# VHH binders against Profilin-1 (pfn-1): the designs that were tried, part 25

Target 1, 132 residues: Profilin-1 (pfn-1), of Caenorhabditis elegans (q9xw16)
Amino acid sequence: MSGWNAYIDTMTAAAPSIKRCAIVGAADGSVWARTEADNVFKASEEELKTFVALFNDVTQVPAKGADIEGVHYVVPRTEESLIFGKKENTGFFAVKTKSAVLIAVYEGPNEVAAQVRKAVESMQTYLNNAGY

## First folded at step 1 (VHH)

Design o51 (framework vhh_4orz_3)
Fold by OpenDDE, second read of step 2:
Structure o51 (fold): chain B 132 residues (1-132), chain A 124 residues (1-124)
Amino acid sequence: as target 1 above (132 residues)
Amino acid sequence: EVQLVESGGGLVQAGGSLRLFCAASGRTFSEYAMAWLRQAPGKRREWVALISTAGDTDYADSVKDRFTISRDNAKNTVSLQMNSLKPEDTAIYFCATEIYTEDSGTKYVTYDYWGQGTQVTVSS
């Protein structure tokens, strides 16, 4: 779906700390769009399938962390539609819409997390309103 | 509201060690990921270490392998063992909870329940 690439561009442009993004199916982790070129989002669909399944019971995620692109992240806390992780000066935010999971991987000091979350949640709101 | 009280700071020579403590009031300590932050004079407050509710830990690159964060939920305490201290570690150290806050209609991750901090000074 060509339209999904525009949303990837929007998220990546929202903050310089955001390096890679993906939009995947919430049901199966299928990739709808992802960053390409110099910042390719590298998670496999098998990994993404496992990742999106975390949203089925987010309460257990902090105990075991989450893996994105072969990297293990500490997950301090979760919300019903939000999983975020940290690893040194990197991290990710993942939000769930009606039908999709939006993932943003970022690099920078911990303080950039707020802006990254804003970016993905803004997109979350937009897509939800659009019925996705 | 949770209240945090830091202790354990002091003056130490380079290469030395300190152990910081943070005592939290309230019943919900175990529900929060806890962090240590520090602020040096004229610098921005920076994240140092994090420990999740499950006990998973993460560290800033600058302190990795030197600092160790731990928590005791039964005692409502979080600790920071600091080894091989360097002059650049000189700062006020703060204990904080990692929480979600809202600003201008946007929710984001931040730290809250700031205590007064404890001064750590590492001399050359």
Scores: ipSAE 0.006, ipTM 0.226, lowest interface PAE 9.8, mean pLDDT 87
Fold by ESMFold2-Fast, scan of step 1:
Structure o51 (fold): chain B 132 residues (1-132), chain A 124 residues (1-124)
Amino acid sequence: as target 1 above (132 residues)
Amino acid sequence: EVQLVESGGGLVQAGGSLRLFCAASGRTFSEYAMAWLRQAPGKRREWVALISTAGDTDYADSVKDRFTISRDNAKNTVSLQMNSLKPEDTAIYFCATEIYTEDSGTKYVTYDYWGQGTQVTVSS
């Protein structure tokens, strides 16, 4: 279980604008690893269970948005394995792998979003290739 | 692909209201999230309001509870209802689509806008 923290560290090093992130189980939203201390990811178990269920039908998400850490984000549109949201100067990218959902919350203007998305999608590819 | 034309701006007294319109032409208006941005003289462009493809909305803190964004996909329009206007709301207002932009193999979300915007002037 301890190995999962290394992937959190890899993502945050690759995109310094990531303020908080987590790797959770795709089936139930159980937390496998998350940022801690000053960057603690604060989503509840109930919220994460609801959030990962959004990947069962991403086409419904733009109608109602998504809640992460008690914050409501507008989801402009979705891709099959990607949900992203916006709220003021903050946003998130969430991607689904076979067994996991990666969630990265970032802060900053749109020019930092590209780096965050690249970091999250790179990790998605790595985990899928590793069988997760 | 989508071309946007803003209208509805004008001169109004503080505390008044205006409704801005954005008329869209192009292939598929309903596939784009829509935003309003504004630029005051000597300042950078700032985001004001966002509406998803299916109607969920978000607002900048400076306009929250005063402005309402809405869309009509059958008419290819998005509008911004502005209430309780303040002199600080004086700006050129731009309508924008939210799209993917690709640069050197990297995809990211940007706002695409077209035209000169519509001027809103709020007198004290």
Scores: ipSAE 0.012, ipTM 0.399, lowest interface PAE 8.7, mean pLDDT 81

Design o52 (from o40 with G98S T100H S101G P102T P103L P104K L105Y P106T P107S H108P S109E D111G; framework vhh_4orz_3)
Fold by ESMFold2-Fast, scan of step 1:
Order: C-alpha cells, then sequence, then structure tokens
Structure o52 (fold): chain B 132 residues (1-132), chain A 123 residues (1-123)
C-alpha cells in the first residue's frame, strides 16, 4: 500500500467543505492520490501537467487564470508556492512542496475558504518536512 | 529525528486490561505528536489514539472511554492503557510520531514508525 490516500483523508477530515482533492507529482502532474467515487477528482492527465507547470512562475497566473476539472477559475493573486482561485461560491487552493502539488476544490463562502487553506497549508508543511 | 520501539503486548482475556509502551530515542521527542495505530490480519491499519505536544488527546470512537494515551517527556515514552478489552481489539499495535502533526492517520512508509507489538484478546 502506498499510503498517499491517508493524506487525502486527513485533509478532507480537517476541512469538510473540501469537495474534491488530489496529490499530484510536481514535475509531471501524475496522480499520487485523489478523492474517488461520489466525490471523484476529475482532472485529466494533460490538464494536471499544464496546472503543475504554473508553479514554475506563479506571478504569471493572475493574468491567465487556471483550469481545474475543465472549470476556469479567476486567480486574483498568488503567493510563493500557493495558487488559489474563485468562481462564484466554488474555489480551490493548490500548494507546491518539493515533489508534490496538493489541490483542494471546495464550495462555500470566505469563512469556509479559510479552513480549506489551513488544511492544505498544514499538509504542505508536513510533506515538506517529510522530504516531499 | 526519532526512533520508536513498542512493548507491552501479549495475550489477555476479554474484559481484561493491558498497557502498551513506546520508547522513543532521538533528540526532539517533546516536539512530536504521538499516535497509536493498529492492524488486524487482512485489515487496513487504523488510527486508535493521539496525544499532541501539549498533551491534548483524541480517540477513535471504537476505543473511546476504554483506552487512555499518555506521554512522559522526561522518559521519552508514550503509553496506551487499554481497559475492557474485546476480541475485536486483537491486532498489532504501532507507535507513530508526527513532527507537525495532528494527523489522525499517517502512512507507514512516511514519518516515524515502530515495529509493532501483538495484542491478542481471547474470548
Amino acid sequence: as target 1 above (132 residues)
Amino acid sequence: EVQLVESGGGLVQAGGSLRLFCAASGRTFSEYAMAWLRQAPGKRREWVALISTAGDTDYADSVKDRFTISRDNAKNTVSLQMNSLKPEDTAIYFCAASYHGTLKYTSPEYGYWGQGTQVTVSS
């Protein structure tokens, strides 16, 4: 057993408003783990390859936005190793570690978004310290 | 970093009690949240109990009110007191450490894990 699904479970338990999430390789967007069944994360391999490449220069992202699961999100600004976007009451947070990118898609207002961001950043810190 | 060794497992009758110990070696035990997980044959590893760096505890529903986790930072140990044991508690029990973690589940291939100690509860 790989065990990456344990981190998906941890993030979704910490922030119940996460509807779908994934952990993907930073180099190529390959899926290491994702939510399945009724809340399956549906991004294609090609979309994920394009998405993780955005972390090569996050300063360019606000001008273009970002696509996840075929949905185009407005990215109002970026931080180092963080891209987040909004589309009405839906949004995402994505963070890069040394070897991975964590993506969480949520629904809800700004109060909900804060919990999702905290869950994703906590996992980012943990994985970086584990060498990932 | 930290190295973990479990002890205290054994055979006990249903309704009995057992105390597990996890001895941690390494420089920064007090900076780690500590957890106990268990794995029965053919089953997934499941989280049982967690104690934070500050001593706050959390328990899986299946063991709540029966198990108590505690830590002794002076001795670099964490223990699990198991009361009112049931045959369903039969498993290998593992000690795990997380540096930034309130994680209730962690992968055995990441973080710090002990080798496990066998607990068998007879009916």
Scores: ipSAE 0.000, ipTM 0.104, lowest interface PAE 17.5, mean pLDDT 79
Fold by OpenDDE, second read of step 2:
Structure o52 (fold): chain B 132 residues (1-132), chain A 123 residues (1-123)
Amino acid sequence: as target 1 above (132 residues)
Amino acid sequence: EVQLVESGGGLVQAGGSLRLFCAASGRTFSEYAMAWLRQAPGKRREWVALISTAGDTDYADSVKDRFTISRDNAKNTVSLQMNSLKPEDTAIYFCAASYHGTLKYTSPEYGYWGQGTQVTVSS
């Protein structure tokens, strides 16, 4: 396993609500690492290419939402390096680092969102400091 | 659905102070993280301040130590105390609510925010 899998494990372990994660290239959506086995992150690279391109203009994302793993999420708000979405009792957080996009898909009530955000932002900070 | 109404804006000289208020409708105010955003003429909307359901606060670097966000769940209100105002603070200020606890860019089609209140800081 590549070193990036360790970061996947760290994010998935950060909160029980986090079910699937991926680390992809910010430029092209190429998969660097993703959850496997029982919780496989299933987004295609083509889908991820479209997804990471959303960060080019985050202001438009709330109007159209975002698709991950063939699921359409409503995106209430965005920040320059943060996109998050909701669908029923599921959601996602995606953050952009210097070179990567970190994605965490979670299941649970709205109260778990704060923990998921903290997990991905912590990793974001760590990777940014590491030059990634 | 939550309706938000901002108030407290106006004209003030540089170095002065204003206090903005936001009144929220509904019964679930305490479940929302609240934020203030602002949009200056010809500029993109920017995040100003956030207060979580737990009362944790965060601020944009440009307003840190000058602005203070607070909430009163009993009254369904959120406020923004703005001190040491600068001409660069001139903007329409919006109150917004979110379950996710972060607000910078919002869509009129989804989410809760008010019509805004004008703040003008003269030199």
Scores: ipSAE 0.006, ipTM 0.210, lowest interface PAE 12.1, mean pLDDT 87

Design o53 (framework vhh_4orz_3)
Fold by OpenDDE, second read of step 2:
Structure o53 (fold): chain B 132 residues (1-132), chain A 125 residues (1-125)
Amino acid sequence: as target 1 above (132 residues)
Amino acid sequence: EVQLVESGGGLVQAGGSLRLFCAASGRTFSEYAMAWLRQAPGKRREWVALISTAGDTDYADSVKDRFTISRDNAKNTVSLQMNSLKPEDTAIYFCAAGPSDEEFYKLLTSEYDYWGQGTQVTVSS
């Protein structure tokens, strides 16, 4: 859906540390929108299908980590609708809405993580209120 | 139609302060959530500060505790007090208006209702 690109732009604009974002279907990992141009979100649909399935049982994710764009991240902990991972000075935040999963990949020290989380959770709230 | 006009930008040394103003035309200013965004050359636009119709504020972490957004509904203005300025704060600063507090995020995209032409802020080392 082309209209979803606006939300990608919104999330990427929330902080300089946010490099790539994607909005995918929670049920099947289908790509609704993603960062393009210079910072293309490169996760395959097959990978995303696997990723969104992690939300079916988030309690198991810390034990196995999560893969985004062919990169394996350590997942320190999870919440019911939140999965985040870390790898050196990079990481991701993923939140689940009613029908979608929002993913933001970021680069920076731990201090930037709060901003990234806030960005995706804010979008999560917005989309939930909108029925998505 | 509402028009937004930014002012207050300029050249300042690092550690200095500026106060930006945004004047809105029209009669329904109080119904809009307001935001400041900025765009540096070669960089993407980023949000700086938001203020809801109720006066609730939010800030990017990069400017938190240094910048303060405020609004005056009687004067149809929104302001951005910028303290402890850094070279990385150099950018064109834009004022934007959204129709409601629930649509803050549209201010960060092309789906905003209104925004101005911007005011240049340059912070030298």
Scores: ipSAE 0.000, ipTM 0.207, lowest interface PAE 15.3, mean pLDDT 86
Fold by ESMFold2-Fast, scan of step 1:
Structure o53 (fold): chain B 132 residues (1-132), chain A 125 residues (1-125)
Amino acid sequence: as target 1 above (132 residues)
Amino acid sequence: EVQLVESGGGLVQAGGSLRLFCAASGRTFSEYAMAWLRQAPGKRREWVALISTAGDTDYADSVKDRFTISRDNAKNTVSLQMNSLKPEDTAIYFCAAGPSDEEFYKLLTSEYDYWGQGTQVTVSS
């Protein structure tokens, strides 16, 4: 949607292995932008609200894992403002900014995962510097 | 830093079971996600099972429903229960600790350096 789709495009251009992604409000999980059509990010409003609430205490996440698009991901451990997970050959990286949470779902090996993480962390830095 | 020692391997017939153990020494075992990897002769290392710092688990498709990973933080051990073993499960099995995100990613692609020499599992037909 609107101007925020430009940031989605930037992330997917930097890491083409991102299959689906979204930028959502940190307070409520409201969707600001997401991939569409064949790459539509399918998380429900309820699921996103639950997901962004994980950032209120990331230390609890490895015990419960995280659910995105109805898929349960193992979260091996967490870092401040970063949750990442793995499920077989898929995974995700989610980072929190001042006002937003960026979620990128990818498929592929470690080289792909490292590239996806770099893309979302670069965007996190950019948005924080822009006051978001 | 953690030191890891694997044990429990051996020779078993197809359809049998084995339990592998990984004993960890060091001060921060509970801070590490733990994994099992295996390497068959002439093959690259393959990720087998993962357990988070708090016990959530995931498995490679090839071992799903047959293997169970668990951890005991009080004893600084991680174990792999292997049921319904097949000749294709023949490999050296390694445990690995993933303290950093980069090490975790390397681990998932079987490029992480592991601790110890592993334990040999041989499944006869």
Scores: ipSAE 0.005, ipTM 0.346, lowest interface PAE 10.4, mean pLDDT 80

Design o6 (from o1 with G98D Y99W P100S P101E P102Y P104G P105D S106Y T108E; framework vhh_4orz_3)
Fold by ESMFold2-Fast, scan of step 1:
Order: structure tokens, then C-alpha cells, then sequence
Structure o6 (fold): chain B 132 residues (1-132), chain A 123 residues (1-123)
């Protein structure tokens, strides 16, 4: 599998608690690939443009939270290339690479959150090494 | 030594208000998310409110629009303003702190816990 959809499949296979995910352009939030069908990632282009702009200054995000798929998430803390959030039993991890942002939405307790973070960070490392 | 000490609990009539305080010591308070959880007699502990290190807040549906969580980093305190109290709000209220990469607000997996303060709401 050589398309961007193959990386979506790799992440969801690595962490089955991922319900929806996407790979988007870091500059504009344009969708390169996303989960579809029963797991369709429903964020609008305008919401994604707003979301990726958060990586320009992650220190402002914890005070305001972040919106994905029309859901407002509490963001406890950020790291330079990582934004994560929680809303009840759902959450997300988003990581920035040189040219992309990977977003994974999951459901479950802290144990599955750890698996999701690992899967997303592994893909971040791979894409950075590949020049993306 | 890490300590979280709750205060402000007591007996109040339905429709009344209380303000709970949690004084923190022994860790860098401003780096931690702070939460309030409660446990009613014979019930499991439930999450009530969260405030992150950056100031974002979230509330359980049962207390939304009635309770307000706030923090004062200069005084190392977190507060819970409880308005329009109901008999169903009767519980021991616990302050908790979490440095975790994941919000422990729903899983109740917190780094530090207080001993709790009793809130009793009479009908």
C-alpha cells in the first residue's frame, strides 16, 4: 500500500481504540487522508485550518481548549509538537511533523490513551524520517 | 512532602451555597491539573470538575452551570464554588492533582489526593 490511506490503516491497526483519524497538511489543514465509512472523520476544512494553526503557539491552547469534529476538548498541557485533549470518555492526540499534522480520536480509559499516543508518535517519527 | 488539604465543607439547606478550598504544598502547583471528585455513601467515587494547568475547565453534567472551579497559583489553591445545592450533592468531596499526560478526570487516576471534606445538603 503506497498511498496516505495506508498510514491511516497502520495507526488504527496499532491502536484499535482509535475511532477516527486523519493526516492533514501542517500549513493549511488540507486533508491528505482520513478514516471513512463507519469511522468517517468529520472535521470541516475550516475547523482543521484553525486546529493546525494552534501548533504556531501551543502555549495558548490549554487556556482555550481545542475543537475537533465540533467537539470541544479540554487540553491539560501541550508539548512542542503535541496537543492532546479529553472530553468524558473520548480524547485525541495530535502531533506535528515537518509538513503534516496527524490527529487520532479515541475512546476509552488511560490505558488505551497510552496506546494511541504511542501509535501516533511512532508514525510522527516515521514521517519525519521520510522527510514529511 | 506532598499535601492537599480541603476545607469549606459543612451542612447547608437545599438551594444554598458552599465554597470549598484545597491548599496544595510540596509540588509545583502551577504545573498540575486540579480536580474535585465526590463520593456519596454506598456509591462509587465520581468526577465533578477539572481545571488544567493552563486554566481550561470542564464539569460533570450533574453540576454544570451550578458549580465553578477556579485556581490561584500565587496561593497554591483550587476552589469549588457550589451554588443551588441539592440533597443529591451530599458527599465527601476530594481534591486531586494530576501531572499525567492524560486527563485523569474520568478514570480517577490521579497523582495526589486530599483526605476529603464532608458536604451535607438537607432537604
Amino acid sequence: as target 1 above (132 residues)
Amino acid sequence: EVQLVESGGGLVQAGGSLRLFCAASGFTFSDYAMAWLRQAPGKRREWVALITSGGSTDYADSVKDRFTISRDNAKNTVSLQMNSLKPEDTAIYFCAADWSEYLGDYSEEYDYWGQGTQVTVSS
Scores: ipSAE 0.011, ipTM 0.238, lowest interface PAE 9.7, mean pLDDT 84

Design o7 (from o1 with G98E Y99F P100G P101D P102S L103Y P104W P105S S106D S107E T108Y E109A; framework vhh_4orz_3)
Fold by ESMFold2-Fast, scan of step 1:
Structure o7 (fold): chain B 132 residues (1-132), chain A 123 residues (1-123)
Amino acid sequence: as target 1 above (132 residues)
Amino acid sequence: EVQLVESGGGLVQAGGSLRLFCAASGFTFSDYAMAWLRQAPGKRREWVALITSGGSTDYADSVKDRFTISRDNAKNTVSLQMNSLKPEDTAIYFCAAEFGDSYWSDEYAYDYWGQGTQVTVSS
């Protein structure tokens, strides 16, 4: 969906430290939009289906961690509709809206992480208010 | 469900010692910096001590050389050994957790907080 690509562009402009990003369906993990070319988001359909199912009970996730693009991330905590993880100098933020899950993978220290979280949560608020 | 549960508080005479414990559950403890903050009646919360996920420690000037923070990742606990206690140390002591390795002395930086444990130091 080309319309959804505009939201990817908005998030990456707001937080340039996002290396890869996707918007996927909350029910099935189907890709609505993702970064492409040098920044292609490489998660498989089966991995994304497994990942979005984590939002059915986020309290279980810190004990197990989460896999994105074949990389296992430690998930130190979750909040309602938020999963985030860290692996060395990389990390991700994932937020659930009514119909979608936004996933942003970044590289850098905690200052960079804070900027990425803000960008993803701002988009989550926008999409929820738009009925998505 | 995230929980931080403090214990070890009580009444002690000036010059005495207490050891506080904080038991953590519901998150990957080893990835969090852990801190102790305190609040005296009518005062703002004051940062006391911090231990990063990597084990680096820092202390407020008011408690340096008297307090020692430590962690046990196998037991998901952080501890505060308080020596040479003064009446000015009387406060409710809170355990707090912040994701990652960042050093923080600001109360608003912490993601999770315990309910607190009372420490009273008599003169």
Scores: ipSAE 0.000, ipTM 0.121, lowest interface PAE 13.2, mean pLDDT 82

Design o8 (framework vhh_4orz_3)
Fold by ESMFold2-Fast, scan of step 1:
Structure o8 (fold): chain B 132 residues (1-132), chain A 122 residues (1-122)
Amino acid sequence: as target 1 above (132 residues)
Amino acid sequence: EVQLVESGGGLVQAGGSLRLFCAASGFTFSDYAMAWLRQAPGKRREWVALITSGGSTDYADSVKDRFTISRDNAKNTVSLQMNSLKPEDTAIYFCTADYLESWGDSTEYDYWGQGTQVTVSS
């Protein structure tokens, strides 16, 4: 767990607008690491299992949206390994690697969304290169 | 379903002003950042101004202090007030919606309008 926590710390340092984030298993949504304490990522096991299954066919997600931490997000469009959403002042980016899904929830204006996306995609590249 | 319709373009003398409007329909306007881009004859499309769903604004250096972007969520409209116009501002101006912002680096936007012509004569 300590190893995976270092990746959480790396992402939040790269994009300070990330409020909560997690690294979960792509097959089952099991939590490998997440932000804790005042920034605890509050998603249930059932919700995460449902969420990671969305990556089986991302093209269907814009029609129904996505739920993270009990919040329903509008998903305007998706890319092959990327789901992103927005609701009012909050949003998320989620990317799939070979064996993991990275989820970052941010708060703030849309202009910081690209910074969060860059941090998440950078980590996606790193983990894929590391065999994850 | 999604529609963006630009208006307000025209011919104006250098130093003059124009206000462009973009009327949006077919999506939840208040959830999207709105941007203006322009394309001059024979040149690549360039970003001009951006306004987030929360109302924060950003501008290209070439138009900073001369242009002001604003939005009216109740009317699903975004506007661009253009002051101190220069011949170099001559272009077709496009309205676009982008949920993902790239700080104006020619990023693909989710929705595009048809454009409105602005011509500035010296």
Scores: ipSAE 0.000, ipTM 0.122, lowest interface PAE 12.4, mean pLDDT 80

Design o9 (from o1 with Y99D P100E P101Y P102Y L103F P104S P105D S106L S107T T108W; framework vhh_4orz_3)
Fold by ESMFold2-Fast, scan of step 1:
Structure o9 (fold): chain B 132 residues (1-132), chain A 123 residues (1-123)
Amino acid sequence: as target 1 above (132 residues)
Amino acid sequence: EVQLVESGGGLVQAGGSLRLFCAASGFTFSDYAMAWLRQAPGKRREWVALITSGGSTDYADSVKDRFTISRDNAKNTVSLQMNSLKPEDTAIYFCAAGDEYYFSDLTWEYDYWGQGTQVTVSS
């Protein structure tokens, strides 16, 4: 059984421009799965706990920004279940499902960002339909 | 017609302060990220500060803790408060507006530009 790693593999296959990603618990930021080895997602448990708490009121996030892997990102705007950020030529998309938060970090121009967003939102839909 | 009009530039001594203003018209100001960029004589334009529609800010390392960007959506203005000015801050300062989702600190990604205001810092 491949467990939660299968979803990481599916996302990275759909969007090869994802540099690092993780699936974490929405309530506490506990890691369910993440990219490993040369693409290890390096966020601490404390950072992830802080990050998932941002989904409790996404309207506050553009004023504060968000931190992932020790990098502070400008968050231009949010949607109800979506936080995305930019820092120079890097960025992230994070989406909340019923019980999880999916985080994908990428590098590249706006065309790359669009591909990564599509992959993350597709997985969000799949997991919501699966009851997660 | 879209217009961005800068003001507040001038001559100031090192260690002094200036406040720049940018008045925007012809587009929905509250939907756009606003930025300040500068160009020193003989150099390329460089990004200085950014403020998103939601109020999030970011700054170039050279100006962090000295400059503060702010906006007033009721007046369609963005401002740059410049403190502890140095001769190296001498430049033409430009106001720019960009689509927030696709906004970057790269100058060619802005939708609208002002004509600039000169800031000269004497030693």
Scores: ipSAE 0.005, ipTM 0.248, lowest interface PAE 10.3, mean pLDDT 84

Design p1 (framework vhh_7pa5_2)
Fold by ESMFold2-Fast, scan of step 1:
Structure p1 (fold): chain B 132 residues (1-132), chain A 127 residues (1-127)
Amino acid sequence: as target 1 above (132 residues)
Amino acid sequence: QVQLVESGGGMVQPGGSLRLSCAASGFTFSSYAMSWVRRAPGKGPEWVSTISGSGGSTSYADSVKGRFTISRDNAKNTLYLQMNSLKPEDTALYYCAKDRYYDSSGPPPLPPYFDYWGQGTQVTVSS
């Protein structure tokens, strides 16, 4: 049996403040795995295609923000392979690997954001080392 | 220098068969589990099958179980995948992969934690 959902479960267990997350293809935004049921990640295919294209030039993102699940997030700054944003009580971290983009949406104060970022970046490192 | 070279891909009709080969060099072949992994256009990598270093244990993804058979010839440093009853859904680039761990006998982690991948061989199943 093969599936990317085990990696979703690993990230969620490492950072319980993650409410919804997904692993998508870096080239096209195709969904490899996402949270389901009560925690379903609701982004459309077209939205995800637009979102992963932001990694082609992350320097433009702070001026425009980013849309995830129909919610517009303010993006205060970016790093080479990291986009993160905030909208009131919600936020997200998205990181790019060789083949994938990991997106984690969380709720809570700045104290939990650091834990979510660490979980996402740890998974990014792991997947890059595994050839993804 | 670790090298993996896949061959045997091609175009077949649904219900057909293909046998893939992977020639390995640069490491002690019999000491490592070997796997086949595939990637369809627009999809993430999917683990297909693993065989232990000795050949005594095999595991398969549910999508291919009963149709595919993994085997190895340690004297020739070659890994094989016999694919029977092929379906359009089996269309993908197929990669040979050396397991990161010595001779893991259980199902691999997801995604597979591999040190090296070959360049892949294309399998296309269409009518």
Scores: ipSAE 0.006, ipTM 0.130, lowest interface PAE 10.5, mean pLDDT 82
Fold by OpenDDE, second read of step 2:
Structure p1 (fold): chain B 132 residues (1-132), chain A 127 residues (1-127)
Amino acid sequence: as target 1 above (132 residues)
Amino acid sequence: QVQLVESGGGMVQPGGSLRLSCAASGFTFSSYAMSWVRRAPGKGPEWVSTISGSGGSTSYADSVKGRFTISRDNAKNTLYLQMNSLKPEDTALYYCAKDRYYDSSGPPPLPPYFDYWGQGTQVTVSS
């Protein structure tokens, strides 16, 4: 299997509320890995290109929101390397590493958000320390 | 097609030993550095060890240094990990990983530079 699939599996295992995940290039939104089979991450390349570009100026993202897999999410706030959004009982966390953006789409109440964040940030830290 | 198949995992008591193997095919084995990476449930992946294509250079995570030994047999297209003095915290799924880039004699690559992983072999250390 692709080496990046192991990272996808790690994130999904860390937070059961995560339904779909992707690892994409920070520069162009190219898909490096994604959940497949029953939980296919379905964002288009064009959409991902637009999404990763949000990290160029995260301060503007709350006003715009963010689109993933054709779904528009409200973005309450952002951090320098973190964008998260909400829509009803769903949401996403996206973190930026040196070279990648990690995206996790989850389902559940607000209480599950903390675990999802921890999962993606843990992976963020690992990849950053590894030079990615 | 690149294929990596790990074996040798199992359950052992603390202080015990295991020897993992990884059978590689579908590429020129000796031309690439190889690594072991492990993943415990609910945790991020952890780099364990890397060996250059020629076998002349090795590196280890601090957590396994002095206890684990990585080696390879290029004639058999096989990667090995000798694990001694095993601890409960070594419990994980252990993956064999192929370096993304050609490197037969250089230093070990960084952990993110892998393009193929095996399915893993489970190692469980428990009393």
Scores: ipSAE 0.025, ipTM 0.397, lowest interface PAE 4.7, mean pLDDT 89

Design p10 (from p1 with D99G Y102S D103G S105Y G106L P107W P108H P109T L110P P111Q P112S; framework vhh_7pa5_2)
Fold by ESMFold2-Fast, scan of step 1:
Structure p10 (fold): chain B 132 residues (1-132), chain A 127 residues (1-127)
Amino acid sequence: as target 1 above (132 residues)
Amino acid sequence: QVQLVESGGGMVQPGGSLRLSCAASGFTFSSYAMSWVRRAPGKGPEWVSTISGSGGSTSYADSVKGRFTISRDNAKNTLYLQMNSLKPEDTALYYCAKGRYSGSYLWHTPQSYFDYWGQGTQVTVSS
């Protein structure tokens, strides 16, 4: 287990509705850590490289949507360092830091989405403050 | 029973220095990462710095990097923050915070990952 797996454990403990998550490099989408085993985050390196490039211009994302783990999500809007999407009962939040992108996929109604967003944004703040 | 008691705050002019201390008791101090967190009036908590249980690793918020130094004395169960080149925006109540899990500083954030906080010590930087 790498030191980065501790961040995965922290996020999933803070929001139990997170089903799968990963921390990837902002420049290339390389996986630093991800959920494993029964909750394995299944995105390919090619898909992640495409996904992190969306942060180069988030204003274009709502027109196209976003693909994570081979699932196409509708992205209703974006913020400067935040992309989020919905597909039926499943959703995701992705935030960019200086060096990383945090991606959390969750299941549940809108009430749990707020908890997932808070967990991801708290980790974003910590990593940015730590220089990542 | 975990207790954290901060001291060393005060009033200084811009460019001044202060050294904060935190006396810890009720847990195996060397097994836990420790952090300094501050709160300015009307603001939420802002993480300032973290040090690993052994003291071998440190991290700092960009706003204080190069000016503040975190350190610890595990024999005395004491955490320190040396604050140099103080600015008016450093004015805040400074809290000592214990990490939730033993052996790791990687899991700590100001918002939901500290299990104990001290009462705080006030730092005021004004001309």
Scores: ipSAE 0.000, ipTM 0.109, lowest interface PAE 14.2, mean pLDDT 81

